VHH binders against p49116. Designs and how they scored, part 15

Target 1, 238 residues: p49116
Amino acid sequence: EGPLLSDTHVTFKLTMPSPMPEYLNVHYICESASRLLFLSMHWARSIPAFQALGQDCNTSLVRACWNELFTLGLAQCAQVMSLSTILAAIVNHLQNSIQEDKLSGDRIKQVMEHIWKLQEFCNSMAKLDIDGYEYAYLKAIVLFSPDHPGLTSTSQIEKFQEKAQMELQDYVQKTYSEDTYRLARILVRLPALRLMSSNITEELFFTGLIGNVSIDSIIPYILKMETAEYNGQITGAS

## First folded at step 1 (VHH)

Design cD3 (framework vhh_8cml_1)
Fold by ESMFold2-Fast, scan of step 1:
Structure cD3 (fold): chain B 238 residues (1-238), chain A 121 residues (1-121)
Amino acid sequence: as target 1 above (238 residues)
Amino acid sequence: EVQLVESGGGLVQPGGSLRLSCAASGFTFSTYYMGWFRQAPGQEREFVALITGSGGRTDYSDSAKGRFTISRDNAKNTVYLQMNSLKPEDTGVYFCAKDEYSLFWGPEDYWGQGTQVTVSS
């Protein structure tokens, strides 16, 4: 029946912690990333098709794809986050750790490779000048991925993914009619999201000094939150 | 070589005040964020307060806002936590921390040994 996404699903507004610190630190980075993750899950939860799949399926889908959604969110919000500044600070910290012999070279190499993949992805999206509608549909395509192990309702998930692909095609064809190959250029960027390690993303952006709360453990809790609680997390209001 | 030494803890009555100090050595103090964390018996360590290298910006947990003030003296390589209007729930071991990524958590001692704060009548 009606469209998979409405105009309300195109709106994606990240509220940054203020003020931005003079020197970036793990707490500011984790708070910023947490707000983006909560915004991303609130976005997913607001989709009627997603709600229709039921709580267990919703949890399984988000657990499988949160890293892809988060990475798309980083690319979409790169400017408002000053993501390049955050990544430069992380790289500087890693280089200092090499000089002080604080961490193994193998670990630093893995993290550096992850940052380079992330930068490459964000740069490719920036070069394509991906708009808000395109981001919304790309997020929908990765959210409704039927090919993750252990999923139920695979036929319904596949139907919603196909609907997202069709609506993206219609949008691109109408809006960028002069660029016959734009959709293909956009879609070939998506496989790179699955090369990004969710464990490294979690460690860089979500695990602070204080303790380790895994993204897997909090996803069911966040998806059950009332709208007021969601808004509190997104804006930092208490 | 990084050393953090906390002091100033003690026993106070509810509504009382304490000033904690953390003496730092082994790194360029003025270029790093410094923070205070606390741990109550049987609980995980929680964030309390943060200060930038220059001291120009600070951040606080919701429970600390309006009651606690973090400050630093870069000439002395020392960070402070002024705690006012203390409550029983503020009881715990208070730790000084150098800003560090979680992927550098390990046997390296970038935490002090802590100073005990007990708020009881």
Scores: ipSAE 0.014, ipTM 0.205, lowest interface PAE 8.2, mean pLDDT 82

Design cD4 (framework vhh_8cml_1)
Fold by ESMFold2-Fast, scan of step 1:
Formats: structure tokens, C-alpha cells, sequence
Structure cD4 (fold): chain B 238 residues (1-238), chain A 123 residues (1-123)
């Protein structure tokens, strides 16, 4: 058997819709986030170990971890997305709503706490200077999580997660040989991903999805897309 | 005091047309984004259409695209929603909303809301 991930799985290139508009809008944010979500799911589909688990298991895994994959993708693509500008616009809107007593204080607090957790996570990853190989293996570790309820192939999933952890360790030890504790610093960041609410992520980034469609409901269809269909979605064709 | 007052709702047969109006007062209308939202029985409030303060850009939900047209008359402080080829699925209470920021779609508690106008599409 070969490595869990190949060099093709390290390449993670987000293509943004046009330049960011002068006035940031919900449609632009949703289109950008949708492209990142599609890229993340297509990335997962390309892994032979993932394919080997079968369609039902694949759907269950991605439904359970899409928010973790998406958040890692936000951190990895933060510069390309101008994520800090997007989050600043949302924060400004929330602060104005507080001033005018337009939104419930509890809802504003919940959303603001989520944004602060997201900013803190992205800042931590930036400070650690996480590279493309490290991001690929972190995504693999969260993808092959055996501890989600309702999974059927948990032993095999756990073996793939352990393989991802071992390959990350080997990479870090060879590439960052002078930093004995780098791997530990990276891995202790992962539990923070599970503190982020998928419902709030959906509200912040996917409110522009038309027809009141949930991410959970579209996941099976995205995972079944052929390469040509996937490329059409990135360009907005059909 | 800010007020948004919707009108133009009613009962129509499938394939029919309705024109909704929203009369605004108490703020500088031309600087505000104006939106239409609807709430179907047993459903959450959903976005329908948006227009910028100048009227230079519009946005629509997929279900409204090609059938509905949002427009505004800044001299009259009024925003309109022209609804054509109406379907039973379009039945609901239609709300007018105003925001200085189009991100008002993101969260509940948008700047200003009207009371709503009932649209029923039935044979």
C-alpha cells in the first residue's frame, strides 16, 4: 500500500469569483464559501482510502465533519478570500445592530463568539505558519474521524486516521527537524474545530443559498458529481 | 419615526400576476437597500429580492429569478415587487425590509420591517 495522500492532494487552489466588490454583499460571500466547500468535498473524494469506504460511509463522514473541513479551508485560503475583510464587514453589521437595538442580544453574542473563535483559530494557524502538506494531513485527520455517531466502518476509519497522523509526524520530523515540539503545537489546535457550531457557520457563509437548502441536504449530491460537473459548478455554469 | 407599509397582496389563480408596494417614511430612503422577504405557512422567513439605494443593482432568489422584478421610486419613497407567473408555492406573507447594509439578509432583526401583506395563489 502507498501513502494515504499523494502530492496531488496537497494542491488546494481556490478560484474566487471575480475581484471582491467594492461593497461586500451576501451573494459574493455565499459564492466564495460555496466554491471553498465544493473544493473541500472534491478534495476528499479524490483520496483512494476515502473512496474505498463506500458511498454510504463517505456521505456520513462528510456530513459529520464538513464544518471542520470548511474551517480548515478558511484558514488555509484566508489570504485568497480576504477573510479578515469579510469578517470585519459582518462584525460591523452586528455592532450597528446592537446600537440600534435591532437584533436579540443573545443571538448577537452567540454569533460574535463564533467569529472570535474563528479569528483566533485562523490567527493560530497563521502564527504556526502551517504549510500545504500540514493542512492536507490535518484535513485527513478530521475527515477520518471514527468517533462520530452512526458510523459503520469505524475500525477502518480509525486506521486511516492513524495513518494520516503517522504520515504527518514523518513529514514534520523531516521538514522541521530543529523544532522538536512543532507536531504537538499543531495537533492541539484541532479540538477547537469541534467548538465551532455548524449552524452558525451556515448562517454566516451560506445564507445566500436559495430555497432554504441546508448543507446537510446537498452533501450527497456534491459527492456524486463527476469532474466535469464539479468544474461547471466552480464557473457557475448550469 | 420609521415606517414601512406593504400593500398589493391578494388572491390570484396560478399563472396570474400581482404588484406589491412598500411605502417608506422616517429615513433617507435613497441611501438604503430595500428587500422583499416572504414567509410560507409552517416555514421560516426567506429572501425574495433586493435592490440597491440607487436602483443600479438587483438580486433575486432562484425561485423568483425571471418571474419577479424589484424596482424603486426614490421620489415617492416606494419599493415595488412585480410578480408574474405566480405558482401555489409563492403563497405566503410578503415583508418589506430596509437596511443601510445588504448583509441584513445574514441575521434576524433587520433594521426596519413592515407588517406584511398576504399573497395567496390558488385555483
Amino acid sequence: as target 1 above (238 residues)
Amino acid sequence: EVQLVESGGGLVQPGGSLRLSCAASGFTFSTYYMGWFRQAPGQEREFVALITGSGGRTDYSDSAKGRFTISRDNAKNTVYLQMNSLKPEDTGVYFCAASPDELFRYLEGYDYWGQGTQVTVSS
Scores: ipSAE 0.000, ipTM 0.179, lowest interface PAE 11.5, mean pLDDT 83

Design cD5 (framework vhh_8cml_1)
Fold by ESMFold2-Fast, scan of step 1:
Structure cD5 (fold): chain B 238 residues (1-238), chain A 121 residues (1-121)
Amino acid sequence: as target 1 above (238 residues)
Amino acid sequence: EVQLVESGGGLVQPGGSLRLSCAASGFTFSTYYMGWFRQAPGQEREFVALITGSGGRTDYSDSAKGRFTISRDNAKNTVYLQMNSLKPEDTGVYFCATDWSYGDEFLPDYWGQGTQVTVSS
């Protein structure tokens, strides 16, 4: 049995739509987020252990954890995306909103709190200077979560999660041998991902999707795309 | 893809009324400002009216105030322009538009194909 992840699983390169518009808009944000989502799905599919679980289990896992994977991707790609600039523009728009409705006001507050949580998460990851290997293993720990309702093969999923945790521990102990508590500081960041609402993530980043289709409903189609189709989506190639 | 389809244009006599409709698809309609613009032959497109996503605020050009009413039905993904006391100067192609930019000034990103309004005696 080989390692859960290889060096090829560490590479995570987001290609942004170009050029960045003078004023940010829903279309640019949605296209950028969609590219990150496709990149994250392609990453998951490239893991042999993930493929070994079978198509039904694979789909159920990703439908359950896509928001956690996406948020880790946002943190990892925050600089490439100019995420702080995107979030600042959304915040400014919400604060200047002319919607005079009690329901709208309560919803704006929830969205603002979500943006604050997202900013805090990304800032904490940046401050910890999380490297590519660490991100790859954190994504694997999130992906191989056995505790989501309705999952099959939960014993195999749990074993893959434990293998991810063990390999992360080995990597951190060897690479950051002088920093005894680094692994603990990294792992205590993960529970925050489950506090992030997938509905609010869709509202912030995927509002431009046609027909108000939910992300979890399109995931089965994304996972079944051929490699050439995946590459076209993540690079914008024609 | 974002689609805006106008309807309800036609020929009316001065002092008449007309109701324009714009059917929207391809985006979360209830969260975006919707507006109406018009263009007479040989002229630039001019602003007529706007409505916020919730419908809680509307704004009008000086020429439209007191005569035109903008409204929306978010359940039907439709915005309307009720035009009363029509004048020959109101003749033009009327365009539905939406603004997806993150700003407080209404700067349309998407446009419909337009519907012809002719006010003639």
Scores: ipSAE 0.000, ipTM 0.206, lowest interface PAE 11.9, mean pLDDT 84

Design cD6 (framework vhh_8cml_1)
Fold by ESMFold2-Fast, scan of step 1:
Structure cD6 (fold): chain B 238 residues (1-238), chain A 122 residues (1-122)
Amino acid sequence: as target 1 above (238 residues)
Amino acid sequence: EVQLVESGGGLVQPGGSLRLSCAASGFTFSTYYMGWFRQAPGQEREFVALITGSGGRTDYSDSAKGRFTISRDNAKNTVYLQMNSLKPEDTGVYFCAAEGYLWDSPTAYDYWGQGTQVTVSS
């Protein structure tokens, strides 16, 4: 019947904590990341096709893909977040930890490899100049992934993913008609998202605020929040 | 004084199980990541498993996934490594290590135990 996403779903506006501190700290980074995570989940829940799959399926899908959605959100909101500055601060901290022998070399290597993968991903998206419509459909393709183990309703999920792919293709062909290979360049970026560790993402961005609870364990509760609760998390009004 | 003391090592048959323990003292245990590393004869020390301060998140090497389980008891200042389906290639000295959080403990440094020998052989 209608399109998978409306103009409302293309709008993705992150409200940052104000003011940005002179020196970046864990609380600022984790609050910023939490706002992005809640914005991303609120975005997913607002999609009629997502709602139609039912609560159990919704929980399973978001549990499987929250790291991919979050990483796309980081790339989309990189300028608003000053993500390059955040990542540079983390890298500087890790370099100091090597020099001071404050973290194991294996731990530092694992985290640095993750940061470099994240930087490369965000840089590739920036170079492609991915727009808001393209980000919305890429997020939808990731959200409606039928290939995660343990999913039910995989046929319906696959149909929604195919619809997202089709609408992205139509948009790109119409908007970037002179760039014949743009869609292929965009889509080939997506597999890299699944190689990124959700555990390292939690360590870098959520340790200061999530504390003793994994994101996986809180997802069912976030998805059941009323609109006012989501708005409070997104804007930091609590 | 910071101390990490490993125990529970020994000789086991292939396919057997061992539970390693690491008792920690001299620091705020619940704020530290705890890890297990191993070193086989003539090999470099390698990562085995990691658990966050709260115990809410764990990570494993590819060789340990599905066979080993890391856990902790913050009331007892102890971290554990449950090792199942042991193979001869798991033979080595197993070390307990304490690491500060990436952000929360910028003055923390790695503390290491003396190690406990694990031998998997008939």
Scores: ipSAE 0.016, ipTM 0.282, lowest interface PAE 6.7, mean pLDDT 83

Design cD7 (framework vhh_8cml_1)
Fold by ESMFold2-Fast, scan of step 1:
Structure cD7 (fold): chain B 238 residues (1-238), chain A 122 residues (1-122)
Amino acid sequence: as target 1 above (238 residues)
Amino acid sequence: EVQLVESGGGLVQPGGSLRLSCAASGFTFSTYYMGWFRQAPGQEREFVALITGSGGRTDYSDSAKGRFTISRDNAKNTVYLQMNSLKPEDTGVYFCAADLSQFLEKYGQDYWGQGTQVTVSS
């Protein structure tokens, strides 16, 4: 049967577009986020178990969980992206809007609550010092979620999720043998991913996307891209 | 010069439907997020629904999900709120808002209409 993930699935290298500009803009943020999204989709499609589910099922899985995968990617790549700087810039503008009474209080509260949840999640992952193997298995656990509505291969998806959980447990017990409760501390972080709005994520990170298409609508196209096209998106060479 | 004019409010029975319209002028409509907010007497203004400039993405309050649909027609500079399965708790003044919050450097730029009254009563 073999392992669910190989060493090639642990490698997750985000290449950022040019130097970060002095003043953050929507285009730089969107380009950076798009590269992370494409890297995340390419990562998922490289898993043989994912391909084995068939095109309709694997597309439905990614459409259901892209925000969870993206958020895990933000946490994993937070330093490379200077995510804290991006979020601080957004928060500063929202706080100034509250002070100047320029935006509705309710809308500001919703966006700031989302940013706070994202910051809390990323900080918790950083504090736990989650490594590349742990991130790969956490992404696999959220990818192979059998409980999304409309899925047709739920038994097979559940089998792959359980295999991901087993391999994560084996890895953690061997690598962090002195920390008996590490696995539990890691897994308890996952439910928070489902509380974050994919619509707010899309507005914060993808508002500069050309053609004004939704992430939901482009996922089938991203999953069907050739490897060279994926590499072009990851590096910005296309 | 910027104007937002709401219409379509009225009195309706519980379980009924209303379609609100907001006609916009004086700005580049297609680049602005458009939203609907409401305010009941003695309460603070609360978020109801949001739509991006292109219309490709929408967001709703928990109370509006499954019952309300926001849409827009950029050719007519108009945003709509289709309200179904109305409840007495939906009673309030409904406000149209234009928000350029999709741009970091433009956060805090918003415009408000005068509101339209929605009353859900038997």
Scores: ipSAE 0.000, ipTM 0.151, lowest interface PAE 11.6, mean pLDDT 82

Design cD8 (framework vhh_8cml_1)
Fold by ESMFold2-Fast, scan of step 1:
Structure cD8 (fold): chain B 238 residues (1-238), chain A 121 residues (1-121)
Amino acid sequence: as target 1 above (238 residues)
Amino acid sequence: EVQLVESGGGLVQPGGSLRLSCAASGFTFSTYYMGWFRQAPGQEREFVALITGSGGRTDYSDSAKGRFTISRDNAKNTVYLQMNSLKPEDTGVYFCAARDEFYGWSTDDYWGQGTQVTVSS
C-alpha cells in the first residue's frame, strides 16, 4: 500500500497575513489562526488514507480532533506566528480584566488554565526539538484516533493510526539512533492535547472573525473546498 | 463606521422609571461586552452595568443593584437599561460602551455620545 505519509505531507508552511502589527489586535490573531486551521485541514484532506475513509468519516474525525491538530500546528508554527508574543498579550489583557473586576473569576480561571496548558505543551515540544517529519506523524496519530465517541469504521481508523505510529518509530530510530528514548518522550506529550478545551481555543483564536458560527459548523465547508478556493482562503485573497 | 446611538433619556420625578436603548452598528455585536456608564455633574465617569455578548452574565454597580436591569437583543443589535426607583443622585449623562470580550486591551472601546437623564422634582 506504500507509506501513510510522503514528503509532500511533511511540508507545512504557514503564510502570515502581513508583518505583525506594532499593537496586536483581534483581527490579526484571528486571521493568523484561521490560516493555520485551513492549512491543517488542507493537510489532512491531502492524505490518501484519510480520503479513503469517505466524507462522513472525514468530517467526524476532524470535528473530533481539530483542536488537537490546531494545537500541534501552533507548536510547529510558534516561531512564524510569534506565538509567545500573542499569548503574552492575551495574558496581559486577562490580568487587567482581573484587576478591574470586569470578567467573572471562573471564566478568567478557565481561560488562564488553558493558556498555561498551551504554553507548557508548546515549550515541551520546543525543548524536544520536534522536526517536520515528527510533527507530520504526530498529526497523523491524532487525526486517525479511533476512540472518539460516535465514530464508524473504527477498525480502519485504528489501522491507519498504527501505521502512523510504526512509520514514526522507523523514522525516529533511523534519524535519532543515538537517542533510545526519544520516541517515548515524544508520545507521552500527546495525551495533554485532549485536556485542552476546544471551546476556549475557539474563544482565544477565532472570536471576531468567525462571528456566530462554530468551528464544528464550518469544518464540512473547509473540507469541501477546491484547492484553488483553499489557496485563496489561506492567502487572504490575491 | 462603528456607531453607538443612545436614546430614552429625559426628565423624570424621583421614584420614576426610564428605559434607555443603545443601537449598535459596524461590528459583530454578539462578541462584545455592552455596558452603561454615567457621568454626573462635577463627578468622574462611573460604571453602571455590564452584559456579556451572549447575555448569560450581567454585572451592576452597588448603586444600580436591585433598581436597574441591563438586557440585550442580539437580533436587533441593541442593548437596554431599565431604570426603576430613580433618585436625584442618578442624574447624569448615560453612555453606551462596547468592548471586545477577548481583546479589549488591543482595541479601543467604542463609546456613544450619551443621553441625558435628569431626576428632579
Scores: ipSAE 0.000, ipTM 0.146, lowest interface PAE 10.9, mean pLDDT 83

Design cD9 (framework vhh_8cml_1)
Fold by ESMFold2-Fast, scan of step 1:
Structure cD9 (fold): chain B 238 residues (1-238), chain A 123 residues (1-123)
Amino acid sequence: as target 1 above (238 residues)
Amino acid sequence: EVQLVESGGGLVQPGGSLRLSCAASGFTFSTYYMGWFRQAPGQEREFVALITGSGGRTDYSDSAKGRFTISRDNAKNTVYLQMNSLKPEDTGVYFCAAYTDSEWLFKPEYDSWGQGTQVTVSS
């Protein structure tokens, strides 16, 4: 009864705070990340299949997958965000922390491993030259994951995930007919998203959130937020 | 000045449990991330667990996951580490640390570490 995603769901336009400061700080990084997170949640909310699952299921799905959606968004918007510059600044800061002997080597190791995994993921997506349609379907596959603990309506979620997979297959076969293994190369990238800690993502990108409020705790609020009159063309956020 | 005082360490047999406490003073406790670190003689200090100011988010080292639980009581300016299924390799001096969000979370913003509390898991 119609496609899972429309052409409007392919458009994913992040508007960055500008100008980028000469010296990166937690507030600039947090504002940039918050805009991407809001854009990602607004994108999910606009999907009719997602709306049809109901508020409680919507909240549970986004709580389970926000880190995966956010990471796909980082890869998709890497150029707009100057993500390589942000990650280089974080790495430089971590190197200085090691030299000062101020922080546990184990903590630095965990954060560095996370940054390495993030860079590897973004580089793999760039190397594959993932287009806007492919990103939209990958986000849908991640969003409609029936295998997170505690989910209800898992059979319906699974059907939407299968529909996303089918539509991605149809798109890739039509658009990249000469590359018979492209779909397989794309799909094998997805498991890496689940190896990335949402806690470390939150630490790296959302440290500047006032009051130390967790992303998990604000998700229900964002999903209930009115979006009808919000102009996404200007801000790229809800 | 930030001041942290650890307590609750002791000698325990493998498989046993201990609960560590850290009493904090000199800062607005509820706005600071609190972490637990440990150090065995001749080894580097290693991360164990972290809790945000509100208590809404926690993080653990791979060795601590499933066995240790960090919690806090902001009314008492105290952070806790509940340690279950203790192993000989958990032996070390346990320190608490206070972090602020004015810098990166992984960069500590504190005047001092406490003396730590000794945990010994004897085979």
Scores: ipSAE 0.008, ipTM 0.193, lowest interface PAE 8.5, mean pLDDT 82

Design eA (framework vhh_enristomig)
Fold by ESMFold2-Fast, scan of step 1:
Structure eA (fold): chain B 238 residues (1-238), chain A 119 residues (1-119)
Amino acid sequence: as target 1 above (238 residues)
Amino acid sequence: EVQLLESGGGEVQPGGSLRLSCAASGFTVSSNYISWYRQAPGKQREWVSTIYSGGSTNYAESVKGRFTISRDNAKNTLYLQMSSLRAEDTAVYYCARDLGWSRYLEDYWGQGTLVTVKP
């Protein structure tokens, strides 16, 4: 009955804190990440199929996949965020701590491995030159994942995921008809999203803004946020 | 040589106030992220507050409105002003130079200062 996503769902415009500091700091990174997370949640809640699943189901879906959505958003907004510079700064900071033997290496090694996986993912997406329509459908495929533990209405979720896959296939085949294997190259990137720890993402990007409140705990609040309140969050106004 | 030295702890009654100090040497507090943590007996260490290089601050929900983190750049010293103290605030308080990327990636820790809230 009509497309899963409309042109409004292809538009994904991150408004960065202004101005960008000369030297990156955790506050700027966490504020930027928070804006991206809020934009991602607002994107998801605007999809009619998502709303049709009902409050309990849609909250459970976002709790299960927020890290995948956020990581896709990081890749999509990598240039706007200067993400490569952010990740390089974090890596440099962690390398200096390892060299000085000041902290337990086990946790730092886990964080370093996560950062390198994130860099690899974002670089692969950039190399493929993923466009706005492709990102929208990849986010939809991730959002409507029926295979997370504890989900209800899995058959309905699966049908929306299949619809997203079909519409992505149709788009890619029409737009990139010269590249027979493009869809396969795009889809094989998605499993990497599930190998990245949501706990480490939370520590890297949200420590400075969230404090003691977990992302899991704020998701229901964000999903119920009114448009005016949402706009206040993404612009930094009260 | 990098060092963080906490002071100002002691015994107070509920509703009382204390100001903790953290004297830093070997680095500049104005160019680093500095956090206060606490550890109550038999519990894991919990984050309390952070001041960022730019001067912005964050607080744990349990202390927001009661605790204020600040710094004196000239004295290279961090402060935690605690008011309306409650029994659950009883803990050893630590300052830490935060790597800025994770609460578990602090470079340097002080030795701590004990705060006891008793009736």
Scores: ipSAE 0.000, ipTM 0.169, lowest interface PAE 10.2, mean pLDDT 81
Fold by OpenDDE, second read of step 2:
Structure eA (fold): chain B 238 residues (1-238), chain A 119 residues (1-119)
Amino acid sequence: as target 1 above (238 residues)
Amino acid sequence: EVQLLESGGGEVQPGGSLRLSCAASGFTVSSNYISWYRQAPGKQREWVSTIYSGGSTNYAESVKGRFTISRDNAKNTLYLQMSSLRAEDTAVYYCARDLGWSRYLEDYWGQGTLVTVKP
């Protein structure tokens, strides 16, 4: 069998909303996040191994790991997104909520810690200078995680994860032959993803748009969306 | 409850003009990204125009220079002024909050209004 990923899966280009407003309001932030979410989901969908698992299993996998994929996407697209500016804007919006006594002290602490963890993770990835291939394989590793509850075809998922890991190892050995421990340094970053709350991520990036609708509930629709349709919406083309 | 109600559709000759309205309730138009979409028979729904909360606007290439999106904050209403109409502009026009997944969320879409361009 062929490799899990091809060069086509390395490309991960996020297009930001245009025109950019002078003030980064909640809607702009949410739209930007939505585009990243769509891009991440459609990336997953473009993998033949992912398709081979079937629609139900695909949906379950994405539901389980969307926050991790999204976070990796934030790290990968941090510069294009001006992530630091977005996060600063989010903090400013939160400050307004604090002043209005809309959040408890404990909740404020949790949210601020989450933002801190997110920023630190992205900074750590930038310091490692992770390239597009490495990001692609890391995303594949988190996507094909067999240890989530309620999954079917766990043996097959495990095989795909192993393939991703092996291909990453081969790539790193080939590309970074002088850095003996690069693979280990990269992989040890993955646990940080699971420490992040999907609920808080959803609140920070999506609450302004979806109201009481959950990311979990819309994932099946995102996965069914045609890539051409998505691209048309992003570029304004039909 | 969020609601959008389109109106102003009808029949018009090629080269003619038409103004569509979208009355919004349950949210403030001026505080949101709001868009027009259209769907012709047998075709996929396509994006037409968006007005951002800041007041800036964007248009599909096919309608640029001919269509103008605007809003009345006092009336909480969105408008689409269409000019130089063509046969290919024939479609049901929808108003929606500009969300990536809005096409799957009923509370972000109106029922649509039909525009027919024919001699």
Scores: ipSAE 0.010, ipTM 0.258, lowest interface PAE 10.6, mean pLDDT 87

